# VH-VL binders against q9h9l3, part 214

Target 1, 176 residues: q9h9l3
Amino acid sequence: PRKMVAIDCEMVGTGPKGHVSSLARCSIVNYNGDVLYDEYILPPCHIVDYRTRWSGIRKQHMVNATPFKIARGQILKILTGKIVVGHAIHNDFKALQYFHPKSLTRDTSHIPPLNRKADCPENATMSLKHLTKKLLNRDIQVGKSGHSSVEDAQATMELYKLVEVEWEEHLARNPP
Below, E stands for the ipSAE of ESMFold2; O stands for the ipSAE of OpenDDE; V2 stands for 0.75 times the mean of E and O plus 0.25 times the DockQ between their complexes.

## First folded at step 12 (VH-VL)

Design z27 (framework fv_nivolumab; at its last look DockQ between E and O 0.74; V2 from the best seeds 0.72)
Fold by OpenDDE, look of step 12:
Structure z27 (fold): chain C 176 residues (1-176), chain A 124 residues (1-124), chain B 107 residues (1-107)
Amino acid sequence: as target 1 above (176 residues)
Amino acid sequence: QVQLVESGGGVVQPGRSLRLDCKASGFTFSDYEMHWVRQAPGKGLEWVAVISYDGSNKYYADSVKGRFTISRDNSKNTLFLQMNSLRAEDTAVYYCAKEGYYQSSAFLRYFDYWGQGTLVTVSS
Amino acid sequence: EIVLTQSPATLSLSPGERATLSCRASQSVDDYLAWYQQKPGQAPRLLIYDASNRATGIPARFSGSGSGTDFTLTISSLEPEDFAVYYCQQYDNWPLTFGQGTKVEIK
């Protein structure tokens, strides 16, 4: 079996009116929740909206932030060949301007058995916070200071582990 | 400028079908979750359905489940609502609505932009 | 489902007066609460999101406060164009739900 990592990214707003989501932090953890990567990342364009309420990113975090191109290279090296677990992970990949093979991607926001286990509608996309509370009895993303991408990545991995066997079997029978 | 333009509304008899369209512009349509919200005449707002960015996930209000189908064509920046087995209580102005900004691991399902709405009248 | 109850049903005020609208949730929705304004024949317009964030282009006289189950929309000084129906909406859990609305009418 391939090694699994979980990824979570935080984005800030760039471009006109800050509507472009640009990578500003990325965290990657291994199967055990150990942090493999956690860096603030400097977007190539001027930040218009830090989206701090959600991202947790402030101007001070960008002072010594890793340039996007460098960070992207570092992150891709970690992800290559791995099964990558994330929540609404398409947003993370978009921000990274990188798309992992679908067969090696696991999106915990699109796993019906996970929702079922949480007594949620199987076809509804649930937030990481909600699933984490329901299934792990843990509160994440508390307060208004923004998300912790490390915490979110760890929660994502733990959620996936709850349905890993079942879902991997499903995927084996139904390859994406 | 973000624009959502609904069409397809009209008068239809109970039991019949109708399809609504919503043409989106001014934003990257394929990046966002889209919703339908309706409002009966003189009444409040009722959430109807949601579809994920790529159309892979759909969820409905109990009042329309099994009768309505939400879909999208990202290549055409268009959202659809197929309404079957229409009932009098489905009479409403139907709005397409865009979710707010997306963040990793978070879904901000307030509606920052709405269409002008299209009226569906179900009457015998 | 999470039920949102708005009060009062109707608020009769004069231009220049302060308007205070309440939205109560049947259970906690944290700050996943939005406010909309709707005028006759128009689509709703977003005023506030995340309980207290003013949407782009919304005048400063509009403010939102609250968390958990009790929320308030305040219009510090009513303008003639502010007389409309106001809805709250939660997006903490499925299904998404709206309050029944508060009509702010001219006295």
Scores: ipSAE 0.660, ipTM 0.894, lowest interface PAE 0.9, mean pLDDT 95
Fold by ESMFold2, look of step 12:
Structure z27 (fold): chain C 176 residues (1-176), chain A 124 residues (1-124), chain B 107 residues (1-107)
Amino acid sequence: as target 1 above (176 residues)
Amino acid sequence: QVQLVESGGGVVQPGRSLRLDCKASGFTFSDYEMHWVRQAPGKGLEWVAVISYDGSNKYYADSVKGRFTISRDNSKNTLFLQMNSLRAEDTAVYYCAKEGYYQSSAFLRYFDYWGQGTLVTVSS
Amino acid sequence: EIVLTQSPATLSLSPGERATLSCRASQSVDDYLAWYQQKPGQAPRLLIYDASNRATGIPARFSGSGSGTDFTLTISSLEPEDFAVYYCQQYDNWPLTFGQGTKVEIK
């Protein structure tokens, strides 16, 4: 069976007014939640806004960070050929400048059965924090120092497992 | 420079339909979730609907569910609101609104740019 | 749904005075709170996002504070162009909601 990983990224602000989102951390976990990759990544352009409240990224993290091109190569080796799970995962792929095959992509922000289990409207894009609280009885993203991409990737994998059988059957009947 | 320009407002009888357009420029339209927000004359702001960056997911305020349809054409940088079965309480200025930057670990659904608005009046 | 209650409804002040506007949420919205200014016949303008970050081009006299349920917008020294209606907005959960507004007017 095809191996499955979960990914989460943190971005900093680059470009005019710091509104371009550039990759500055990436974490990948396997099906059991073991960390396969967790690196700070140096964007190729000037950082205007570290977005620390959300990203957890500070200037000191960039001093020894892996340059983007090298990190991207490492990350894509892990993702290739695998089912990749994420939350609003198109943003992670955009930051990686990469497009994973839709047939191998699972986005926990767009799974109606998952929302139904949480007693949420099936069309609402619910946050990872809210789904994790409702379905796993866990608080993630606690505090003001920023989010952990390891914690978030692990939570994303656990959420997917709750609907994995149902959703994989759905996708088999409805290929993307 | 970011610009959002609404059109299609007017006066219409209850039970009828209107379509609103919002033309966007000055940013990569297909990168952003887009919203409609309305304001009844002399009243506060009410969120109406959202559509995902690629148009695949849509969500509505309870007051308009089943009557309004949000859509987008990314090739024309245009957001739409199809309003059916209009009621007097739908009378408002309708704004299109753009979300701020994306961040994978947080949904930041504040509106950094707004259109000028288009007035919809529903009256007999 | 999350209700935002703004106070006072109207704040009558003179140019140069400090304005303090309150927004209270019915449940925690963490830092997912924005403030907007709206003048008659105009669209709202973003002032503050993420509770305390000034939006691009917003003068330093505007500041936001608070987290959780209690939030404040402060205008340190009112200018003539600051007399307007101010709205808070939460984006922690659906539906997105706005406060009812605080009108800041010339005394």
Scores: ipSAE 0.753, ipTM 0.905, lowest interface PAE 1.5, mean pLDDT 93
ESMFold2 (binder alone), look of step 12: mean pLDDT 92; pTM 0.943

Design z28 (framework fv_nivolumab; at its last look DockQ between E and O 0.05; V2 from the best seeds 0.00; counts 0 for: pae O 8.9 > 2, placed apart)
Fold by OpenDDE, look of step 12:
Structure z28 (fold): chain C 176 residues (1-176), chain A 124 residues (1-124), chain B 107 residues (1-107)
Amino acid sequence: as target 1 above (176 residues)
Amino acid sequence: QVQLVESGGGVVQPGRSLRLDCKASGFTFSDYEMHWVRQAPGKGLEWVAVISYDGSNKYYADSVKGRFTISRDNSKNTLFLQMNSLRAEDTAVYYCAKEGYYQSSVFLRYFDYWGQGTLVTVSS
Amino acid sequence: EIVLTQSPATLSLSPGERATLSCRASQSVDDYLAWYQQKPGQAPRLLIYDASNRATGIPARFSGSGSGTDFTLTISSLEPEDFAVYYCQQYDNWPLTFGQGTKVEIK
């Protein structure tokens, strides 16, 4: 079996009005939830909106942040060849400006068995917070200080574990 | 030696389209953001657009947003500006500009090198 | 947008004289300010970046100072080739903006 990691990224707003989502933090955990990577990342473009209430990112976090190009290289080294688990992971990959093979990607926001287990519509996109609460009886993203990408990555991995066997079998029969 | 050479300027009627090219040499093109800056005749400088090093991000001045498209081909060291729905007020010399280096925790978006510019005249 | 206001609009001086050009920002741009020189029919040339750093190849007679909202470009002793238009530019926030320019002309 391939090694599996879970990723979660926090984004800030760049561009003229801060509408562009740029990577500002990335956390990667292994199958056991151990942190493999957790860094603040300096976007190449000026940050217009830190989106702190959601991202948890503040200006001071950018003082010693890893430049995007460097961070991207570090992250890609970790992800290469791995099964990458994420929630709405297309956003993370977009922010990373990276394409991970679909066959090696697992998006917990698009796993019907997971939704079914949580008594949600199979084809609905549910939040990580909701699924985590329903299936893990755990509260994440609590408070107003912003999300913890480590916590979110860990939750994502744990959620996937709940349906791993079933979903992997499904994917084997129905490759993306 | 860093060189930027714009081309594609000319006279065009309002509502028409024009594409500008900028050929870069003398530096690693794919490592830098590239910009377009224009200057109306007898007027000052106006920033137009920027494109990230890999073309994944693009930003525009409000005056051109929705009409202009910046793009690049790193394999050809070329920057492009597709200008659609041109207006009289778009008349200007268009400069290709290279961003400066970023250092520390600051991305420096000054322009350390400029092309010679190419004149775009929009008139009926 | 951050508005940069340059003053004076025109500065008439003789060779050898000291030129002092001002650039004021509508809000703080820290030291994210550049100065450019433009001669007729030519592209702008970078003079100063980060408010006070001379670009490569720029003569020592050019100096930049200031931070926040008030910036100054100084030409200690004007040479004949220094008569041109000078622009300041901020790169603290989007959109990038330029001052309206100061023309340094021969008296």
Scores: ipSAE 0.013, ipTM 0.584, lowest interface PAE 8.9, mean pLDDT 91
Fold by ESMFold2, look of step 12:
Structure z28 (fold): chain C 176 residues (1-176), chain A 124 residues (1-124), chain B 107 residues (1-107)
Amino acid sequence: as target 1 above (176 residues)
Amino acid sequence: QVQLVESGGGVVQPGRSLRLDCKASGFTFSDYEMHWVRQAPGKGLEWVAVISYDGSNKYYADSVKGRFTISRDNSKNTLFLQMNSLRAEDTAVYYCAKEGYYQSSVFLRYFDYWGQGTLVTVSS
Amino acid sequence: EIVLTQSPATLSLSPGERATLSCRASQSVDDYLAWYQQKPGQAPRLLIYDASNRATGIPARFSGSGSGTDFTLTISSLEPEDFAVYYCQQYDNWPLTFGQGTKVEIK
């Protein structure tokens, strides 16, 4: 119950025309925001588009990056059995080629009370940047050099804490 | 190659209903949020609705909220728009549209592929 | 709701000329802005995303610039197939909105 982590991933484009999203960085923080994992990850396929504006990934980050298979094993060991918090977290799981139990998954992009607290429509999928600005009065993802998955994971955990009691009770009464 | 093919358009009277289909191919349909966008004859583009990758979340333009329902069947690679209580101002070409690549905490809601459109005419 | 205002409404030019199209947002959209081309009887076609990135298959004569509230689409040397209507679209906030369009026509 107290074993919660937040995850955020950065992705690069692989495959035809760079349209496949492949994992290139993963950060995991604990409940207090302490970093448990933060590694650059080498995709198994050739990188077509670094997507640096969003990912912050550059060629030099890949030189000593952990191969995907090894990184995936390390990450899954941390996630197994824990409540995992993320924003649009299905994208992170897809990049990890992993399916976390729904009962242990918390997605800050799909929590109606969180949107309501931000004075946003309950069923609109709001960005992490906008929710963080509205509810935490913090600017994240600033500039065009790319995002920090550590910063994003930490922000995601802080957002979840704002609705944690209410939402955990809701899920206990309404098991997915 | 990515293809989106709309169907189901036609002429209907005000107050009636119509369902549009959009058949997708050439990409993994269940990976993407899908949208409907419309264009009245001789006019500009108007966003209508979005549905999440698994169908669990839906959002609508105020002009259609309560009258239109977006849905999807991922096993058939098909997007739907159920349009009820149609009005003259709903007359438009309706396009289905696919979002670009996904990134973790960022929503890139530009449309990299569009269908050819299907015309809906609401007239007395 | 974020209003996108395009100017001019109509741009009359000859092939080989440079076209400059403006899109102004009522509030900052950072660089969450796309440009589309629509030819008569056709669906819109993505040209530019993230304000300045060319979409797959778009010729180098198309370029986008700007950030925040003021954006520009430039066509460095018009070709016959470029005479069309151009729309900007923001994806920073709900609802998603489009500009009213700029028609680029033969002088």
Scores: ipSAE 0.691, ipTM 0.885, lowest interface PAE 1.7, mean pLDDT 92
ESMFold2 (binder alone), look of step 12: mean pLDDT 92; pTM 0.940

Design z29 (framework fv_nivolumab; at its last fold request DockQ between E and O 0.72; V2 from the best seeds 0.74)
Fold by OpenDDE, fold request of step 13:
Structure z29 (fold): chain C 176 residues (1-176), chain A 124 residues (1-124), chain B 107 residues (1-107)
Amino acid sequence: as target 1 above (176 residues)
Amino acid sequence: QVQLVESGGGVVQPGRSLRLDCKASGFTFSDYEMHWVRQAPGKGLEWVAVISYDGSNKYYADSVKGRFTISRDNSKNTLFLQMNSLRAEDTAVYYCAKMGYYQSSAFLRYFDYWGQGTLVTVSS
Amino acid sequence: EIVLTQSPATLSLSPGERATLSCRASQSVDDYLAWYQQKPGQAPRLLIYDASNRATGIPARFSGSGSGTDFTLTISSLEPEDFAVYYCQQYDNWPLTFGQGTKVEIK
């Protein structure tokens, strides 16, 4: 089997009204939850909204943050050839301005068996927080200080493990 | 400038069908989850349906499940609501709405932009 | 579903007065709470998101507070254009739900 990693990104708001989501932190963990990558990233444009309540990003984190272009290279190097697991991962790839091969992508927000196990509607896109609570009985993203992309990536990997066997079989029969 | 423009509303008899359209502009339509929200005359707001950015996931309020179908054509920046087996209680102004944004593995499903709405009247 | 109960149903005030609107959730919605303003014949307009963040272009006299189950929208000093219906909305869980609305009318 191919090596598997989980990714989670934090974004800040850039552009005139802060509506552009720019990468500000990226965390990558392996199958066991070990951190392979965790860096604050400096967007190429001025940050208008740190979105701290959700992102956990503060101005101080940008002081020694890795420039986007450099970080992107580092991240892509890690992801290349891997099965990449994420939650609503399209948004992470968008922020990275990179799209991983569909056949090597696993989006826990789009796995009906996962929702079924959580007693959630199969066609409803659930938050990582809710799925983690229901399936792992674990509280993530607690408090108002912002999220941890490491914690979120680890939770995402754990969720995927719950459905890995049946989902990989499904994908084998129904390749994207 | 973000703009959402609904069309297709009208007067129909119970049991009939109607399709609503919502034309979006001023933002990357294909990046966003889109919603329908309705409001009966003189009443409050009721969420109706959601469709993911790529159309792969659709979810409905119980009140319309099995009768309504939400869809989208990203190449045309258009959101649709096919309403079948219409009932009197479906009478409402129907709004298409854009969700706020995705952040940190969470969907912030407040509605930052709304269309002007289109009136659907179901009456014998 | 999560039920949002707004109070009061109607709030009669004069321009310049302070308006305090309440929204109570049947269960915790964390900070996943928005407020909207709606005037007759118009679509709702976003005022507050994430319980306390003022939307772009919204005057400073509007503020949101609260978390969990109890939320408040405050208009520090009512302007003539502020007389409208206000709705709260939770986006913590499916289905998305709105409060029944509070009408702020001129006394």
Scores: ipSAE 0.799, ipTM 0.927, lowest interface PAE 0.7, mean pLDDT 95
Fold by ESMFold2, look of step 12:
Structure z29 (fold): chain C 176 residues (1-176), chain A 124 residues (1-124), chain B 107 residues (1-107)
Amino acid sequence: as target 1 above (176 residues)
Amino acid sequence: QVQLVESGGGVVQPGRSLRLDCKASGFTFSDYEMHWVRQAPGKGLEWVAVISYDGSNKYYADSVKGRFTISRDNSKNTLFLQMNSLRAEDTAVYYCAKMGYYQSSAFLRYFDYWGQGTLVTVSS
Amino acid sequence: EIVLTQSPATLSLSPGERATLSCRASQSVDDYLAWYQQKPGQAPRLLIYDASNRATGIPARFSGSGSGTDFTLTISSLEPEDFAVYYCQQYDNWPLTFGQGTKVEIK
């Protein structure tokens, strides 16, 4: 079967009032949850708001961070030709300034069978935290020190595995 | 400057329909979830509906499910609420509201900008 | 559904006094809690998000605290423009819900 990876990104605020989301960390795991990529990334624009409560990004992380253009090249090379799993994944692609083929994209925030398994309404966009707690009995994103993109990418892959057979069959019958 | 401007409110009889529009400006409309929130006269706030950034996913409060339809046209920066089978209890000021933003797999659904609202009165 | 209970219903105070508003959730919402101010005939205005962060342009006299189920909005020294209704809102889970409001009025 086609190789599958999960991705999660952390963003910092750039632009006016820090409202633009710019990539500052990216983690990619394989099907088994092994880390394929995990780097702090230096945005090309001045960081206005580290958003540390959510991102976990601090000034010291930027000292040795990989410049965005280089990191983007490394990341896209990993993603090319693969099924990419994420949660609200359009935000990650926007931060990467990238489009991945829709037929190769899986978004755990928009899979009705996954919501159903969690006893959640099929059309409600649920947080990764809530789905992970309900379906994997695991607490992620604990505390106020920020989220881990490795932890989040691994959780996203495990969630997708719960519905993989059903959802891949659905997509084969109903191409995006 | 972020602006949200609702229109389409009015007085209608029970069982009839009404469509509300919300024109957005000053931000990239297609990046955000958009919400409707209502407030009955002299009462508190009630969340009504949400639509995803691209319009592909919609979710409703139980009080309006099956009667209201949220939609958007990103090319015109416009949010809509089609309100069918209106009831007296739907009488409220209807606000268009913008979500804060997505961050690190967390949906931060506080509302940083609101329209001024449009009044819908359902009475015979 | 997560119910938010605000207290007191009405708080009668004079300019310069300290206002303390309470919001209690029926289950934990972690720090996914916002506060809004609403004046008659106007839309709500965001004051506090993530339980304790002031929104852009909100004066330092407004502060939020709490986590889990118990939250407080404090106005350290009331100004004439602060007499309004205040709502809390949780965004931890669907449906999004608001408290019923606390009216802060001039004594």
Scores: ipSAE 0.723, ipTM 0.894, lowest interface PAE 1.6, mean pLDDT 92
ESMFold2 (binder alone), look of step 12: mean pLDDT 92; pTM 0.946
OpenDDE, look of step 12: ipSAE 0.716; ipTM 0.907
ESMFold2, fold request of step 13: ipSAE 0.685, 0.694, 0.545; ipTM 0.879, 0.884, 0.826
ESMFold2 (binder alone), fold request of step 13: mean pLDDT 92, 92, 92; pTM 0.942, 0.942, 0.944
OpenDDE, fold request of step 13: ipSAE 0.787, 0.786; ipTM 0.924, 0.925

Design z30 (framework fv_nivolumab; at its last fold request DockQ between E and O 0.80; V2 from the best seeds 0.83)
Fold by OpenDDE, fold request of step 13:
Structure z30 (fold): chain C 176 residues (1-176), chain A 124 residues (1-124), chain B 107 residues (1-107)
Amino acid sequence: as target 1 above (176 residues)
Amino acid sequence: QVQLVESGGGVVQPGRSLRLDCKASGFTFSDYEMHWVRQAPGKGLEWVAVISYDGSNKYYADSVKGRFTISRDNSKNTLFLQMNSLRAEDTAVYYCAKEGYWQSSAFLRYFDYWGQGTLVTVSS
Amino acid sequence: EIVLTQSPATLSLSPGERATLSCRASQSVDDYLAWYQQKPGQAPRLLIYDASNRATGIPARFSGSGSGTDFTLTISSLEPEDFAVYYCQQYDNWPLTFGQGTKVEIK
């Protein structure tokens, strides 16, 4: 049996005009929501835009941040061989410059039964915040101080649990 | 620099079909969600459709659902809009638009770059 | 859908004057609100995103404020090139929607 983890990352802006999304925080939780990993990460390039409203990242968080290369290694060790759950998880993997096997990936933003359960259009990509509110009656990402990747990863895992049985059966019949 | 160039517009009769193309350059096309937005002559802006970065997810405005199909070819950096069963009210300038920068669990669906648009006129 | 109502429909001002444009949402959109400028025969241009963030290359005279249901675009001192139509747009929920626009014209 495969172990399941949920991941959520925060990105800052690097490169010209800060338009390059670079990993600045990563959180990983297990099936029960226990934090397995939560680190601020120092991008290899100069940060132009902390994107604090969304990332929650501030300059002070980068003082003792884990260098990207080191963090990436730590994260990949955790993810290897796991079913990885995330919301719009392709962005997380992109920021990690890592590609997890599709068969072991679960993207809660692309699970029609989850949307259906939330009385949302099945083909619409819904935000984690909206789904969490509708299905878990929980408010996440409150305020303007930025997201908590731990909170988001935990919410993502809880959402997936709601449709896990159905979705795993679907995937078994329809491998990606 | 980022550039979006629409093509395929023209004059068609109601009930006919038309396909629009949007050629993208200056950014990693396959990383971004792409949208179509239209504007009827002398009117405001109306969101039409969205397609995910890999084309696996599509969503439409109710006004075009069942008639329009959005698609993309990332190998060609091209976005498409297949418009079937066209109606007079579909007459508009059609813009392809790029979403803003991406974050993990937030969708920032403002449009930081637009094409110059292509005019579609549906008239009997 | 979330309806965005802009006011006024038309704003007649002279160069150098302050312009204040309003955008009201039928329900809260948090700060998932953008502003665009459109001139005749041109595509819209992004001015503000996330309610108050100025897009790259946008002059400092443009500013956005507000959250929830009430938003404001301010042009501190109008330049001749600022006379155009301005649209607000929410991206909090589907479908994405725009306001009907405010025309800023020269007095």
Scores: ipSAE 0.856, ipTM 0.942, lowest interface PAE 0.7, mean pLDDT 96
Fold by ESMFold2, fold request of step 13:
Parts: C-alpha cells; sequence; structure tokens
Structure z30 (fold): chain C 176 residues (1-176), chain A 124 residues (1-124), chain B 107 residues (1-107)
C-alpha cells in the first residue's frame, strides 16, 4: 500500500519588483502528522520581498538556508512513489519545478466531497483556513507573523482523512 | 507591460446572448486565475466569476449562476464570458481582472490589473 | 456573504487636506483587503493590497491600515488627481465583495 504525505511550501518574491514567487520553505508530514522534512530554502535568485506577512520568512531564516538545488533533491526523494496531498498543490509543484504523477496527487482545494462536508459549493476553491475551521474546528494561520508550512501541511492531511475512503474509491473508478 | 483588452460588448435585447473576450499580454497568462467584474452605470463594483489557471474549476456570483459561463484558451491568452438569457439588470461595463502574485500560503485575490472594460446594454 | 460598508459616502475636501476613508466588514477578513481608486470613464486602479501594502507606482501619500473588520485608507495630503471614487474589496471568502464606494470631491 502506498504511503501518503502532505506538503506545504512558503514563497518569497523574486524577479522584477518581487512579483515572481520562489520557494523559501517546504514542510512535509506523514499520515499521522509527524514532520518528515522542514527546511528553509535559499532561492537561486535575489530575494526582493520576503512576503513575511504570509510566508513567515525573514532575513535570518535565509542565513543558513539549504540551497534550492540541494533542497529540491531532498524533497523529491521523499515524494517519489508516494501519494502527495496538498492545498492548491499545483503552486507547490510549480515552486519545486516538479510534476508529481496525477494518479498520486491529491488536492484538498479541489475535492467536491470535502467542500460538501463543509457546506460549501462543490466547485468553489476554498481556503485552507476556512476548510480547517469548518471541518476541524481549528484556527490556523493565526496572527500576523506569517503562516507555518508545518501547521498548514498537518491541517491539509487531517482534511484529506475526512474524505479519504470516498475519494480514493472515486479515483479508482475514475482514473485521472 | 501587462495589458488586458475586452471586446464583444454591445446593445442586445433581453433573453439574448452575448460573448465577451479578454485578450491578455505581458504576463504568463496560464499562471493566474482570472476574473470578470462588472459595474452597472452609476453603481459600484460586483464580482461576477472566476476561472482557475488551467480552466478546470469555475465559480460564479449568484446573480449570474446558470446563465453565464466563464472559460479560457491559454494557447491564445484569452478569457471569455458567455452570457445567456440576458436581463436588464445585466447592463454594465464588464472588466476582466488579473490577480496579483501567486502564493500557496493564502489565496490573494486582489486585482492588480484591469482591462478598460466593455459596455453591455440590455434593453428592448 | 461578507458585506463591506464604506463611510462616508461623500467626502468634500480641498487640495492639501488629509482624507480618511473607512471600510467596515461584517465579519473578520484578516488582512485580505484591497483599496481601489476609480475616476470617471476609467477602470479601477489598485492602491493598497493586503490591507497596508502600496501597489506598484502608488505615491507614499496613500496608506492603508487596519485588520479584521475595521480598515482605513488615508491620503495624507490631497492632490488634484486624487479626487475620485474609492472602493474597498475583501478577498477572505467567496463571493468576493466590494464596498459601495466613497466619493472624494473638491469642496
Amino acid sequence: as target 1 above (176 residues)
Amino acid sequence: QVQLVESGGGVVQPGRSLRLDCKASGFTFSDYEMHWVRQAPGKGLEWVAVISYDGSNKYYADSVKGRFTISRDNSKNTLFLQMNSLRAEDTAVYYCAKEGYWQSSAFLRYFDYWGQGTLVTVSS
Amino acid sequence: EIVLTQSPATLSLSPGERATLSCRASQSVDDYLAWYQQKPGQAPRLLIYDASNRATGIPARFSGSGSGTDFTLTISSLEPEDFAVYYCQQYDNWPLTFGQGTKVEIK
């Protein structure tokens, strides 16, 4: 049986006026929410905007951060062969410059049964914060210090567990 | 650099259909969710619809749900709004709008660039 | 849905004066709030995003403050080009909503 992990990333602004999004933190948790990976990552480009309000990334985090190429190798080794769960996970893969097999990818921002459990329209892209509050009665991303990719990855895995049996059966009947 | 150009507006009778186009340039169109926002003459702004970066997911304001269809063609950098069963209250300037930078930690759905708009008048 | 209430509806001021515009949300929207300026016959122009960040090319006289339910746009010293309608917009939850606008006009 395939192992399942959840991933979340934080980005900083690079490129012209800091409008390009580049990976600066990645966290991976297992099915039980235990942290398998959590590293600050130094982008190969100059950081223009730390986006700290959302990313939680500050200058000091970059001092000893793992260079992107090395971090990417470590992360891909963990993801290979596993079902990977994320929220708007295409952004995480884009930041990693990576494509995970669709058959092994689960995106909690686009699971109609999950939205239905939250009394949300099945096709609305709901935020992780709102789904977590409605379905787990937990407040995440609290405060102004920025988000934690560990907290977000853990919440993502718990959300997926709520629909795991139904959704895995659906995917078996409707291969991506 | 970023440019959004709407077209397809005009005067139509109630119950008829109209398609709006928005041609985008100056950014990687397929990286962004795109929106339609409208403004009735002399009134405020009303969000209409959103489409995901790859076109796979769509969501609508209640006022247009079931009558309007948003779509995109990433190969042509074009956003569309198919408006069916038009009503007098759909009379508005229609803007296409681009979200700001993308970020996985939060959905940041403010609009950093807008087209100049195209007027749709529904009148008999 | 989240209702944004802007006040005042009209703000009549002279060039050089400070303008203070209010936006109140019916529930917390954290920092997911933007401000736009719109002049007659033009599309809206982004001024402030994430409650307090100035958009590219926006002069320092514009500032945003607040979080949660109460937000303020301040124009520290009005210039002739600042007489326009201003809208707030929340993006915390669906549907995305705008305030009804504050018109800043010359006294």
Scores: ipSAE 0.821, ipTM 0.922, lowest interface PAE 1.2, mean pLDDT 93
ESMFold2, look of step 12: ipSAE 0.795; ipTM 0.915
ESMFold2 (binder alone), look of step 12: mean pLDDT 92; pTM 0.937
OpenDDE, look of step 12: ipSAE 0.730; ipTM 0.911
ESMFold2, fold request of step 13: ipSAE 0.799, 0.771; ipTM 0.916, 0.911
ESMFold2 (binder alone), fold request of step 13: mean pLDDT 91, 92, 92; pTM 0.938, 0.938, 0.938
OpenDDE, fold request of step 13: ipSAE 0.850, 0.802; ipTM 0.940, 0.931

